# VH-VL binders against Probable molybdenum cofactor guanylyltransferase (mobA): the designs that were tried, part 32

Target 1, 202 residues: Probable molybdenum cofactor guanylyltransferase (mobA), of Natronomonas pharaonis (q3irt2)
Amino acid sequence: MGERTGVIVAGGQSTRMGDVDKTVVDVAGVPLVRRVANRLLAVVDHLVVNCRRDQQERLAAALEGLSPTFAVDEVPDRGPTAGIMTGLSTVETPYAAVVAADMPYLDPELLEYLFERADSHDAAVPRPEEWFEPLHAVYRPEPMAEACAEALEAADARIITPLSSLDHIVIERDAIVEHGSLRSFESVDTPEDLERARERLS
Short names: E, the ipSAE of ESMFold2; O, the ipSAE of OpenDDE; V2, 0.75 times the mean of E and O plus 0.25 times the DockQ between their complexes.

## First folded at step 20 (VH-VL; framework fv_belrestotug)

Design e1 (from o3 with heavy chain R54K Y102W, light chain S95T; at its last look DockQ between E and O 0.04; V2 from the best seeds 0.00; counts 0 for: pae E 14.1 > 2, placed apart)
Fold by OpenDDE, look of step 20:
Structure e1 (fold): chain C 202 residues (1-202), chain A 120 residues (1-120), chain B 108 residues (1-108)
Amino acid sequence: as target 1 above (202 residues)
Amino acid sequence: QVQLVQSGAEVKKPGASVKVSCKASGYSFKSYYMHWVRQAPGQGLEWMGVINPKGGWTSYAQKFQGRVTLTRDTSTSTVYMELSSLRSEDTAVYYCARGGKWELQYFDYWGQGTTVTVSS
Amino acid sequence: EIVLTQSPGTLSLSPGERATLSCRASQSVRSTYLAWYQQKPGQAPRLLIYGASSLATGIPDRFSGSGSGTDFTLTISRLEPEDFAVYYCQQYWSTPWTFGGGTKVEIK
């Protein structure tokens, strides 16, 4: 098995809980991002966290003990594409899993499957419905980072743009369900989501 | 049932190395972190380090940095703890302990312990 | 590192009595990152409480945990003969994981 990196994209998930950074919100006694990190770290060798400069300290505190490497955005609020680019640019392993910081139900078994399927491709991307989950995918760092850079230069911040330029395989719903749970892609965006998460994870 | 079975007692000279094994059974080996904790005679518990389910990520207590190495063999469901440059102070019972499934690293199951004696 | 101080060092009680064990942290520990263990001579530790107040599987409900911040407590409502042992608290929030020095509950 090759060496792997996990990249958590946290910069674009700043304030949806009333001016509170939801990435560090307590979910049943554990910061949201720490739940993500603990699960991601189960199947990778290195942990990278992409964030804004103003987030770094509280994220570091939330992830204390895991010793992640921070990939800080030079320009904030450029969207997930920029976050992915920044995060992957620091990765030195052949493949990296990229995940959003707000999905506490992340399934390590699904990620393991994505790493396996990504072999010899630039990316393995889930498509549980009619949409892709690019923030729950495995990438070759250099090709994806470059694709993101090109997209941003073209003033196209949609993740589908860099993804479409990569040799990527699509992991369909049936395979996702076979190797993981659709809940893996559920995010915490609202107070109601948070309460639901607290109930589910308590 | 969950079982953690460790290798037998070791007697070593100062400066030598020791490698203790912990064979796991009764659960999904690939889903849990594994920790190592030691206990000197008549003393308390001391955390040494942790290894992730994949086996490529480790974290060690600073006290043991450079001397301890944790490894994992998924094919045999075994975790290894190697401690080098042994000193008399390393005489202790060494435990492997299962961490949480991905999250919350309290130790719900323990090996029976391996006594390591370091003496001239 | 987070230093956990347990008190008292030794607690002498009779069967049927209530035992109260203290664990004080040198700095605040997140409320759900504190565990308690029981250890008998010649045996490995056994998990009693996790998340400060959650009872581990198979543990009698005479054991309970409480506390937050820097002060945590393990309570044994009515001591049974098999409860005389050493008890350790542990935090697993900040690296390194640390244990308290232990409290020995001995028979009076």
Scores: ipSAE 0.778, ipTM 0.921, lowest interface PAE 0.6, mean pLDDT 94
Fold by ESMFold2, look of step 20:
Structure e1 (fold): chain C 202 residues (1-202), chain A 120 residues (1-120), chain B 108 residues (1-108)
Amino acid sequence: as target 1 above (202 residues)
Amino acid sequence: QVQLVQSGAEVKKPGASVKVSCKASGYSFKSYYMHWVRQAPGQGLEWMGVINPKGGWTSYAQKFQGRVTLTRDTSTSTVYMELSSLRSEDTAVYYCARGGKWELQYFDYWGQGTTVTVSS
Amino acid sequence: EIVLTQSPGTLSLSPGERATLSCRASQSVRSTYLAWYQQKPGQAPRLLIYGASSLATGIPDRFSGSGSGTDFTLTISRLEPEDFAVYYCQQYWSTPWTFGGGTKVEIK
């Protein structure tokens, strides 16, 4: 078990709340993305941030002192499969977590468990409810990045398609609850979500 | 070449059960969700439920909760839909349909349909 | 649940004419969660459009989709003989997934 990397996918979320880039919006005195990064860094050694070119300066300011490596999408807005591929292509550690930039309740205990379960596999992917959470999972970087590239080359940008070519395990709801919290997957999508996050994280 | 092949037509009496099969080929069976949709004679389309073939997890439309059961056999790449306590209004063509990505639930491939007739 | 209302119920046209089919949702479906299907007698539905405006694999470009929020349109720029069928819209924003009542496009 070696060093670990965490990849934050930040490139597709800036328009959800009008023209506001929600990744840098204030949540009780701390930018949203920094809350995710702080929790991620409790488990990983290296931080990678996938983003659009136009976000890089704002994200660098929000993450000052955390020494992130930026993985910039030179062709913006190609969807989450492209963002995962770009982020994982910079990773040199055997395993990396991939998390969305808008999930400030990220549970370090659950993430630790995902790294443990991914060992000897290409991926550990939670399914807390009906659907997989590919942007809250642990991957072997090279196989996953290659699978994403192959899917994009075939013009199949479905985010679940790369996972189908990997030796992956599914972390079911019971295991999630036993080793962490379902709150880990709660996102900030609306102004109401933001106000709730400000109350809970103050 | 994606193909979904369903079992043949069924005639049932009220109160009975029916089990329809849908055999998938030409793609990675466990990588896509499978849905069931029905169409009564001369009527539109009605979604019944979904199964994830990899883990076997299911979700059902409330109208069918308690009467429908979706299962799968990964060794034969087959899903099954069982509808119990049949009534005359369950007379319909039943389709299996392959779903899209985890946030996109449109149906890109459909089975040929299985006619179920419920008559006294 | 989200109700989809299609209009007209029947559209009688000649080959070569433009067909315009409407689908109206009772609640917003977020512009990207609307699909269109074609169904011919005795056959399963066939996906035409997903994401409101994206053509499915193998669908000719005479089919196009547009709209956002609650109002969506399927357009067939020049009807071919094989296009006379019933067309359904479907939303996939909120469960249960629902379909419109259909628009039958028939030869005049």
Scores: ipSAE 0.006, ipTM 0.454, lowest interface PAE 14.1, mean pLDDT 86
ESMFold2 (binder alone), look of step 20: mean pLDDT 92; pTM 0.937

Design e2 (from o3 with heavy chain V50M, light chain S95T; at its last look DockQ between E and O 0.45; V2 from the best seeds 0.00; counts 0 for: pae E 10.2 > 2)
Fold by OpenDDE, look of step 20:
Structure e2 (fold): chain C 202 residues (1-202), chain A 120 residues (1-120), chain B 108 residues (1-108)
Amino acid sequence: as target 1 above (202 residues)
Amino acid sequence: QVQLVQSGAEVKKPGASVKVSCKASGYSFKSYYMHWVRQAPGQGLEWMGMINPRGGWTSYAQKFQGRVTLTRDTSTSTVYMELSSLRSEDTAVYYCARGGKYELQYFDYWGQGTTVTVSS
Amino acid sequence: EIVLTQSPGTLSLSPGERATLSCRASQSVRSTYLAWYQQKPGQAPRLLIYGASSLATGIPDRFSGSGSGTDFTLTISRLEPEDFAVYYCQQYWSTPWTFGGGTKVEIK
């Protein structure tokens, strides 16, 4: 099998919880992004973290020992599409998993399944409900990065735009449940979410 | 039941290399990290490194950087530890130990150990 | 790296007595990412405690772990003859994973 890369998208303003960068907030004693990275790293060979310049140092500290490669946004706060583009642009493997930094319940088994299903396609994207989970998906780096670039040039920051231009397969709810957990897509966005996560992961 | 079975004792000259195997059974091999820990005679335990479930990512203690290589073969459920440029100080019992699936890298199962003797 | 210092080096006790083993970390170990192992001569280590206080499967409840931050303790409430061995603590918060130097529990 070909080599794989994991890309964590951590650079968005949405990653903030008040004045605190939620990506480095402790969840049961472990930084949130580290929980994500640890799970992601189970099924990949390389780790890339997309972030803003001002985040890099504290993310590096949070991920100490995992030796991630940082893909820093040239222009901050351009949204997830920009983060995906920047992250994937550094990837040299045939496929990469792209995940958000705020999903501590990421299921490695589901990601393994996504990598398998992505074979011969540009992307494998879960659709657990009516919506896609593009920040929990597997991509060919070059096609997706290019698609993201084009979307951004067109002033369209929606992830669905670059995704729609790719040869992608959709992983429906039944397959997701068969190979993983729907909890994989739960994010920590609020203090209540954080407390719930701390309780669950303690 | 979980079992880790290691290869037999090795006697090597200084400067040589040794490759120890650890065959796993009784669990989902592709789901767990594997670690190597050594113990010199009469001494404590020393972590050498780990390999992720997929086998494409490794992390080594700085002391062994450049000398140790961990690999794994999913088809045979076997993990390998190769240590090069052997020194007398490398004389020890080497253990493979199963770690966690994710960040919990304590070792719940151990191989029986492989004695590696380095002498001129 | 995180250095774990175990004390005492040797603990001489009789069967039936309480054993208290200390493990001190050079820096804080998060989420109580500390384990304890037992090792008998000629055998591989055996996991006793993980998460500082969780009893591993098959381990008698006379073993218990406590502590947080930099100070951790393994307690054997009543020593059995088979408990005389070397005990190691291990942190798995920061690489490299490190072990303490061990405490030998021997018969008085």
Scores: ipSAE 0.788, ipTM 0.926, lowest interface PAE 0.6, mean pLDDT 94
Fold by ESMFold2, look of step 20:
Structure e2 (fold): chain C 202 residues (1-202), chain A 120 residues (1-120), chain B 108 residues (1-108)
Amino acid sequence: as target 1 above (202 residues)
Amino acid sequence: QVQLVQSGAEVKKPGASVKVSCKASGYSFKSYYMHWVRQAPGQGLEWMGMINPRGGWTSYAQKFQGRVTLTRDTSTSTVYMELSSLRSEDTAVYYCARGGKYELQYFDYWGQGTTVTVSS
Amino acid sequence: EIVLTQSPGTLSLSPGERATLSCRASQSVRSTYLAWYQQKPGQAPRLLIYGASSLATGIPDRFSGSGSGTDFTLTISRLEPEDFAVYYCQQYWSTPWTFGGGTKVEIK
């Protein structure tokens, strides 16, 4: 396997917690997005951050010293499928990880396994419980970006729709726990989640 | 066990270049940034730059931009630091140092150091 | 660029005494992005503390670190003969990564 890219999807409404952009909220002295980036960079060579234009300066400050490339959504707030498309359109490596900006427990060992399993396929996507985790997965950039574009043109905003047109490997719960941790999928969505993350990561 | 073994001492004339090697062993070479830090005689520590050995991406301190070049050879797990246009004030011990896991940039293992003397 | 100022420049103490070394950053290193190193003559630096307060592997527990933001402290609870050395702090929040000027701990 060659060089790798990691894409952090930081745009859209899901990155707001009340009136605050949660991607740059401090978690035990480290911005949330930086905790995600640090873990992602353990397994990839290049960092791409998908965001809204209004976030770019704050994200650049939070990620100082990590030299991210920004993939800015021209039309903001079109949902995560659009964010994946925009982020992957900048990727020049054969495979890229796509992760949400709010998963501070992201497990580098699990990501390594996902890259391994994606080889010879278009995607490796975990299903830790009932639902796929498309924002914690590895994709071949061109096929996935095209599938996202087609889903958006058809006005089908469901994030799993692009997967149905790809040769994808599903990573089930037993494989996830064998090769990593289920905590990798925990997100910070509420003030209570944030308080808990501060305790765990301090 | 983690080891970083550097090439031997060098004596150079002003205006020349020097290339110092740092061979890593005992860990996954591609998974950790490698840094270069120098120390002039009787002085403190000065960070020069870093390289991501997986893809060869580099970042340099502004002071050394244009004079320092970091490269690596993944087949031999070796990083190289080349410093050009040497001056007497470049006389120092040059260290390679491994960054922490997850790109946290504290230095948990250091090479033994390479003395570079620039004298006419 | 974040400047780290260490004090005192030299600390003259006897074995068995407590050493307290200070490192002040010119701007916040965002909580705990600070490390401490020990260096003996003719040797490479050795990591003691990372994350402001976490002991590196193999470092005895007489070493401890504390502080956050701009003010940091390294404490050696009871000096041993091998602890007489130069100590450096280093920030790793913002490039370029910078070191303090050092504190020499010497035998009185």
Scores: ipSAE 0.007, ipTM 0.551, lowest interface PAE 10.2, mean pLDDT 88
ESMFold2 (binder alone), look of step 20: mean pLDDT 93; pTM 0.954

Design e3 (from o3 with heavy chain Y33W R54K R98K Y102W; at its last look DockQ between E and O 0.05; V2 from the best seeds 0.00; counts 0 for: pae E 17.1 > 2, placed apart)
Fold by ESMFold2, look of step 20:
Structure e3 (fold): chain C 202 residues (1-202), chain A 120 residues (1-120), chain B 108 residues (1-108)
Amino acid sequence: as target 1 above (202 residues)
Amino acid sequence: QVQLVQSGAEVKKPGASVKVSCKASGYSFKSYWMHWVRQAPGQGLEWMGVINPKGGWTSYAQKFQGRVTLTRDTSTSTVYMELSSLRSEDTAVYYCAKGGKWELQYFDYWGQGTTVTVSS
Amino acid sequence: EIVLTQSPGTLSLSPGERATLSCRASQSVRSTYLAWYQQKPGQAPRLLIYGASSLATGIPDRFSGSGSGTDFTLTISRLEPEDFAVYYCQQYWSSPWTFGGGTKVEIK
């Protein structure tokens, strides 16, 4: 068995680009979500994909041969806190990485560092600029899933609310640059981002 | 100017509990974690636990799990450390210490210390 | 849990001499997550060094810190009478935030 799990959160409104599901758009011959999965699998042993029900067949096709487990949201479109909760609820390893589906530059060395820093804590969460990156972090599955559930029950959808109840460590910009790359956090949100990704990842 | 002012010395019998206060001033109380460290006579420093004053999250050293409780009152910028089921080896000076934000948990300011004596 | 081992336990020196104190970690604490404290009898500890080598506010430049991975050193270039005290290292890489056992610097 593996000792680490990676969770890709693919099911939110942020995965749309106009009328298309951007998680499966082609990036230099490879679906966007598959680029994320390949980088994640350099560091983890098991792959979980959180998604909406309507995405599952397309994601399964995009991830053919990688043996993902799907964590389908029972109530769709409840935001990233719900996606994290659903994904982590399926994890049986002591720690899991949680990453967004739209970050094709995901840095395996930075993820390795996050797993190391999370040791003996409930979470390791980067802050490369002014915002925390909860969808590029490492968590203990049970405490984080419970904290997410509590936040959703309190009708507090802020993504940082679960962290306030956890033993968490923040990874600041200097440590990020020392142990990886800031490109790890770049997302594909627009057609121009997609064209840039196609150029860079060719 | 940052200050941590602790409550006065305590004398307790074995089996009792003690509650020590630490009042913070001169900085944003909710922005920094607060640690507790004790020192038995002639001994080194022993970390006991930490509280994040913003949300009240706590973590304790394994040795003190089940006996120590940290709480805070954000309206008075005060942290409390309660140690129960006291025994003679709990005789020590107890310090509160200001940590940093999140990962930066070195202790730049310390309380003056509170002597707790446990004797029959 | 990361264990910090300080050596020597006691360092007997005269004013004006150079003091070198060692702190060894049982696991890597990365290059930026180690602090040093000074404590005199009857007083709370005082922060000297953070980030392995950065001087805390108000600490004279005769104090310096260095180290890598698991091995760290505090140096006092020329001991002053007020420097005779106990010195502790502390790691803040991971919980629990452990201290070393201390090195007492005393007058020979």
Scores: ipSAE 0.000, ipTM 0.452, lowest interface PAE 17.1, mean pLDDT 87
Fold by OpenDDE, look of step 20:
Structure e3 (fold): chain C 202 residues (1-202), chain A 120 residues (1-120), chain B 108 residues (1-108)
Amino acid sequence: as target 1 above (202 residues)
Amino acid sequence: QVQLVQSGAEVKKPGASVKVSCKASGYSFKSYWMHWVRQAPGQGLEWMGVINPKGGWTSYAQKFQGRVTLTRDTSTSTVYMELSSLRSEDTAVYYCAKGGKWELQYFDYWGQGTTVTVSS
Amino acid sequence: EIVLTQSPGTLSLSPGERATLSCRASQSVRSTYLAWYQQKPGQAPRLLIYGASSLATGIPDRFSGSGSGTDFTLTISRLEPEDFAVYYCQQYWSSPWTFGGGTKVEIK
């Protein structure tokens, strides 16, 4: 059982909350990204946070005491594919979990299962519905980072492009429900989401 | 019922190391963080460090950085605290304390404590 | 680190009286991530309050916690003989987790 890294992708998140970075928004007294980090840290050995340069200081404050390594995007606003690439490029462990910064309900048990299923593959990716959850997945850092780089060079920012080039195992809905919750993939995007999160996590 | 059972009292010379164990039962050991807190005679509580559920991530108080090592064994539901380069000032009762799953790291259960005496 | 200062150092009261213990933080403690513990001689600490105001399981309701930001209070509405002990506050917002210096509640 090798070491693991958790990568939080925070740089590509859209703001729908009045020009406030939602990744650091207070959810029941705790920054959103900190809730994600604490859950992620339950099952990993190292924490990496991908973000824009202008986010770094406030993210550092939000994650005080957790000692994350920041993987800063050289070029901002290139989407989650770029964020994943940048984050994974700093990872030295055989596998890393990549998660979005706006999913406060992520389930450590599900992540543990993903790490287990990722063994001998380049990735383990959930597919709870018709779509993949690549920002809630486990990857081999080097192959995924390379795939992301190639996709970006081809001016294809869709995460499905690098994923399709990897030896990946798909974790279907039944397995997800068995080892976690579908709520794991819920994001906080709107003020209504925020209120719901505050209610749920208070 | 949650129980944290610690190893017995230790007497050590200055410069030696001590390793205290804390065996947990009565809850999902693999899901919760474990903390260590010590208390010198007649003094207050002092937080030493924490280890995550997986056992690969730790955080230590600056005072103990480089001298303390936390480990855990899931197969035996045991957490270990090793303190090296012992000094007389390290004489204290050492407690393991159960934390939360994620951000709620208050200590709802404690071990019975392990007395470590450091003397020449 | 967040330094917690408890006051008074010692509180001398009689059974039946109200006890008010203060815990002041050097900086704001997020989400009222503040706990209170009771410790009797020769025993491990026992959790009384978490989240600044939530009563731990099995703790009598004569104990209550309040406060936010930097100022927190533990109140014992009517002291029982078994309540004479040392009380510690603790913040768990971030590492290092820190305790206050403690307040000893002793019988007058």
Scores: ipSAE 0.703, ipTM 0.901, lowest interface PAE 0.8, mean pLDDT 94
ESMFold2 (binder alone), look of step 20: mean pLDDT 93; pTM 0.947

Design e4 (from o3 with heavy chain R54K, light chain Y33W; at its last look DockQ between E and O 0.25; V2 from the best seeds 0.00; counts 0 for: pae E 11.8 > 2)
Fold by ESMFold2, look of step 20:
Structure e4 (fold): chain C 202 residues (1-202), chain A 120 residues (1-120), chain B 108 residues (1-108)
Amino acid sequence: as target 1 above (202 residues)
Amino acid sequence: QVQLVQSGAEVKKPGASVKVSCKASGYSFKSYYMHWVRQAPGQGLEWMGVINPKGGWTSYAQKFQGRVTLTRDTSTSTVYMELSSLRSEDTAVYYCARGGKYELQYFDYWGQGTTVTVSS
Amino acid sequence: EIVLTQSPGTLSLSPGERATLSCRASQSVRSTWLAWYQQKPGQAPRLLIYGASSLATGIPDRFSGSGSGTDFTLTISRLEPEDFAVYYCQQYWSSPWTFGGGTKVEIK
């Protein structure tokens, strides 16, 4: 029975759709980031949102009533490895989930399983196909934040590089399907994705 | 046809526990959240908590934290609500209600209600 | 926690009259995240309106919902005998999912 934190990575260029910040775009009457936050809060006790300074007011409005803590990137647009580092540096609980702001199909049951599997390790990271999903995983905050810092110092911004220095458990496709859904990893990247999300989530 | 059928009325003493069942039929049981809402005599509706029957994950209103437990049995498509350390103010009708997936938590189907009476 | 205040507490009308019920939220519920329910004596609530204005399946079109933000309205354009009941609003923007105190629509 340990308290848990959820970190939403909402900063960076991948959160833009043309000139629009997609994290606050309405999906069937609900901002995209709020759909993610609602699902995350089903499993965690504290919400942290990593973002750029220029997003903070919009994100605060979208997340009204959910009491988020904001972890603002000092140097914006350094990619997801920097965002994970900044977000996790504010976490005081033993474990935190880290999720992307554009995955509105996030499954609380899968997250619960990831927290359970992470226990006694530094991380539990899904691998639904060939690649890891570091922005849909559970981490011990301090080791992961340090690993991210080391990767950035080495000028290696690849998101998977921190994992090579951690005691991590990989959650393979079979376990993902057993304890959740592969839909969890679908993101809203294009106008077509947005239209699909509006239909599915209405 | 979606239907939620609850167990029968209960009379309990203060300090006891009660366990109410809600059997679901006519839909994919694991695909929808199940909520519990109570209504004291002559009063309005009060949300108590929610369970995702797929994995058994739960969330409770602060007022009931530590006294209410929601569980499910997927083989019988049944959700259970247990309320412990009963007090006279827990006298109410208890409803199960089907909510949407994740964020769309309006209640489109309700059980018939279970009256729980707590008296010394 | 978002508090929903319904008014009036009781509305005494005759069949054929128009009923207007108000629900006010203590803070914004973000345009469409409000539902309305009808409850008759001895029965469970029944969903009437979701998304502030969308009719639930099987609900007659004399029921309509409107509003956004903090102020919402349920309208019954022409009361039928079966419409005399208690009506509740419910918000589902922010946990916990709170209900209003109810408006009783009774026969004059």
Scores: ipSAE 0.005, ipTM 0.520, lowest interface PAE 11.8, mean pLDDT 87
Fold by OpenDDE, look of step 20:
Structure e4 (fold): chain C 202 residues (1-202), chain A 120 residues (1-120), chain B 108 residues (1-108)
Amino acid sequence: as target 1 above (202 residues)
Amino acid sequence: QVQLVQSGAEVKKPGASVKVSCKASGYSFKSYYMHWVRQAPGQGLEWMGVINPKGGWTSYAQKFQGRVTLTRDTSTSTVYMELSSLRSEDTAVYYCARGGKYELQYFDYWGQGTTVTVSS
Amino acid sequence: EIVLTQSPGTLSLSPGERATLSCRASQSVRSTWLAWYQQKPGQAPRLLIYGASSLATGIPDRFSGSGSGTDFTLTISRLEPEDFAVYYCQQYWSSPWTFGGGTKVEIK
């Protein structure tokens, strides 16, 4: 098995929880991003966190003990494509899992399967429904980072643009359910989501 | 039932290395972090380090940086702790302790301990 | 690192009495990241409490944990003969994981 990196994209996350950064909100006594990191770290060798400069300190505190490498966006608020690009640009392993900071239910077993399926491809991307989950996918860092850069230069911030230019394998719903849970893709965006998460993870 | 069975007692000379094994059973081995904790005679507990389920990520206490190596063999459900450049102060009982499932947390199950004696 | 100071060092009590053990942290610790362990001579530690106040599986309810911030307490409501042992608190939030120095509960 090759060496792997996990990349958490935290810089582009919106919040519906007032002025509080939801990535560090307490979920049953654990910051949201730490829930994600603990699960992601289960199946990788290195941890990278993409974030804005103003987030770095509180994210570092939330991830105390994990010693992640921070990949800080030079220009904030450029969306997930920019975050992915920045995060992957720091990765030195052949493959990296890219996950959003707000999905506390991510399944390490599913990620393990994605790493396996990504072999010999530029990416393995889940498609549980009609849409892709590019923030729950495995990538070759260099091709994806380059594709993201090109997309951004073209003023196209949609993740589907760089993804479409890669040799990617699609992981369909049946395979996702076989190797993980659809809950893996649930995000915490609202206070109601947060309460649900606290109940589920307590 | 969850079991952590460690290797037998070791007697080593100063400067030597020791490698202690911890064989796990009764649970999904590949899903849990594993910690190592030691206890010198008549002393308290001291955390040494942790290894992730995959086995490629470790974190060590600064005191042991450069001397301790944690490894993991999924095929045998075994975690190893190797401590090099042994000193008399390293004489202690060494424990493996199961951490959390996909989470760094408390230690709910412990091995029986391995006594390592370092003497000239 | 977070230093945990336990007090008293030794607690001498009789069976049936209430035991109160203190664990003080050098800095604030999330309550969900404080654990208590029991250790008897010649045995490995056993988890009693996690998250400062949650009782571990199989642990009698005469054990309870409380506290937040820097001050935590383990309480044994009525000591049983088998409860005489050494008790350790532990924080598992910040690296390195640290234990208190322990409190020995001995029979008077």
Scores: ipSAE 0.913, ipTM 0.953, lowest interface PAE 0.5, mean pLDDT 95
ESMFold2 (binder alone), look of step 20: mean pLDDT 92; pTM 0.938

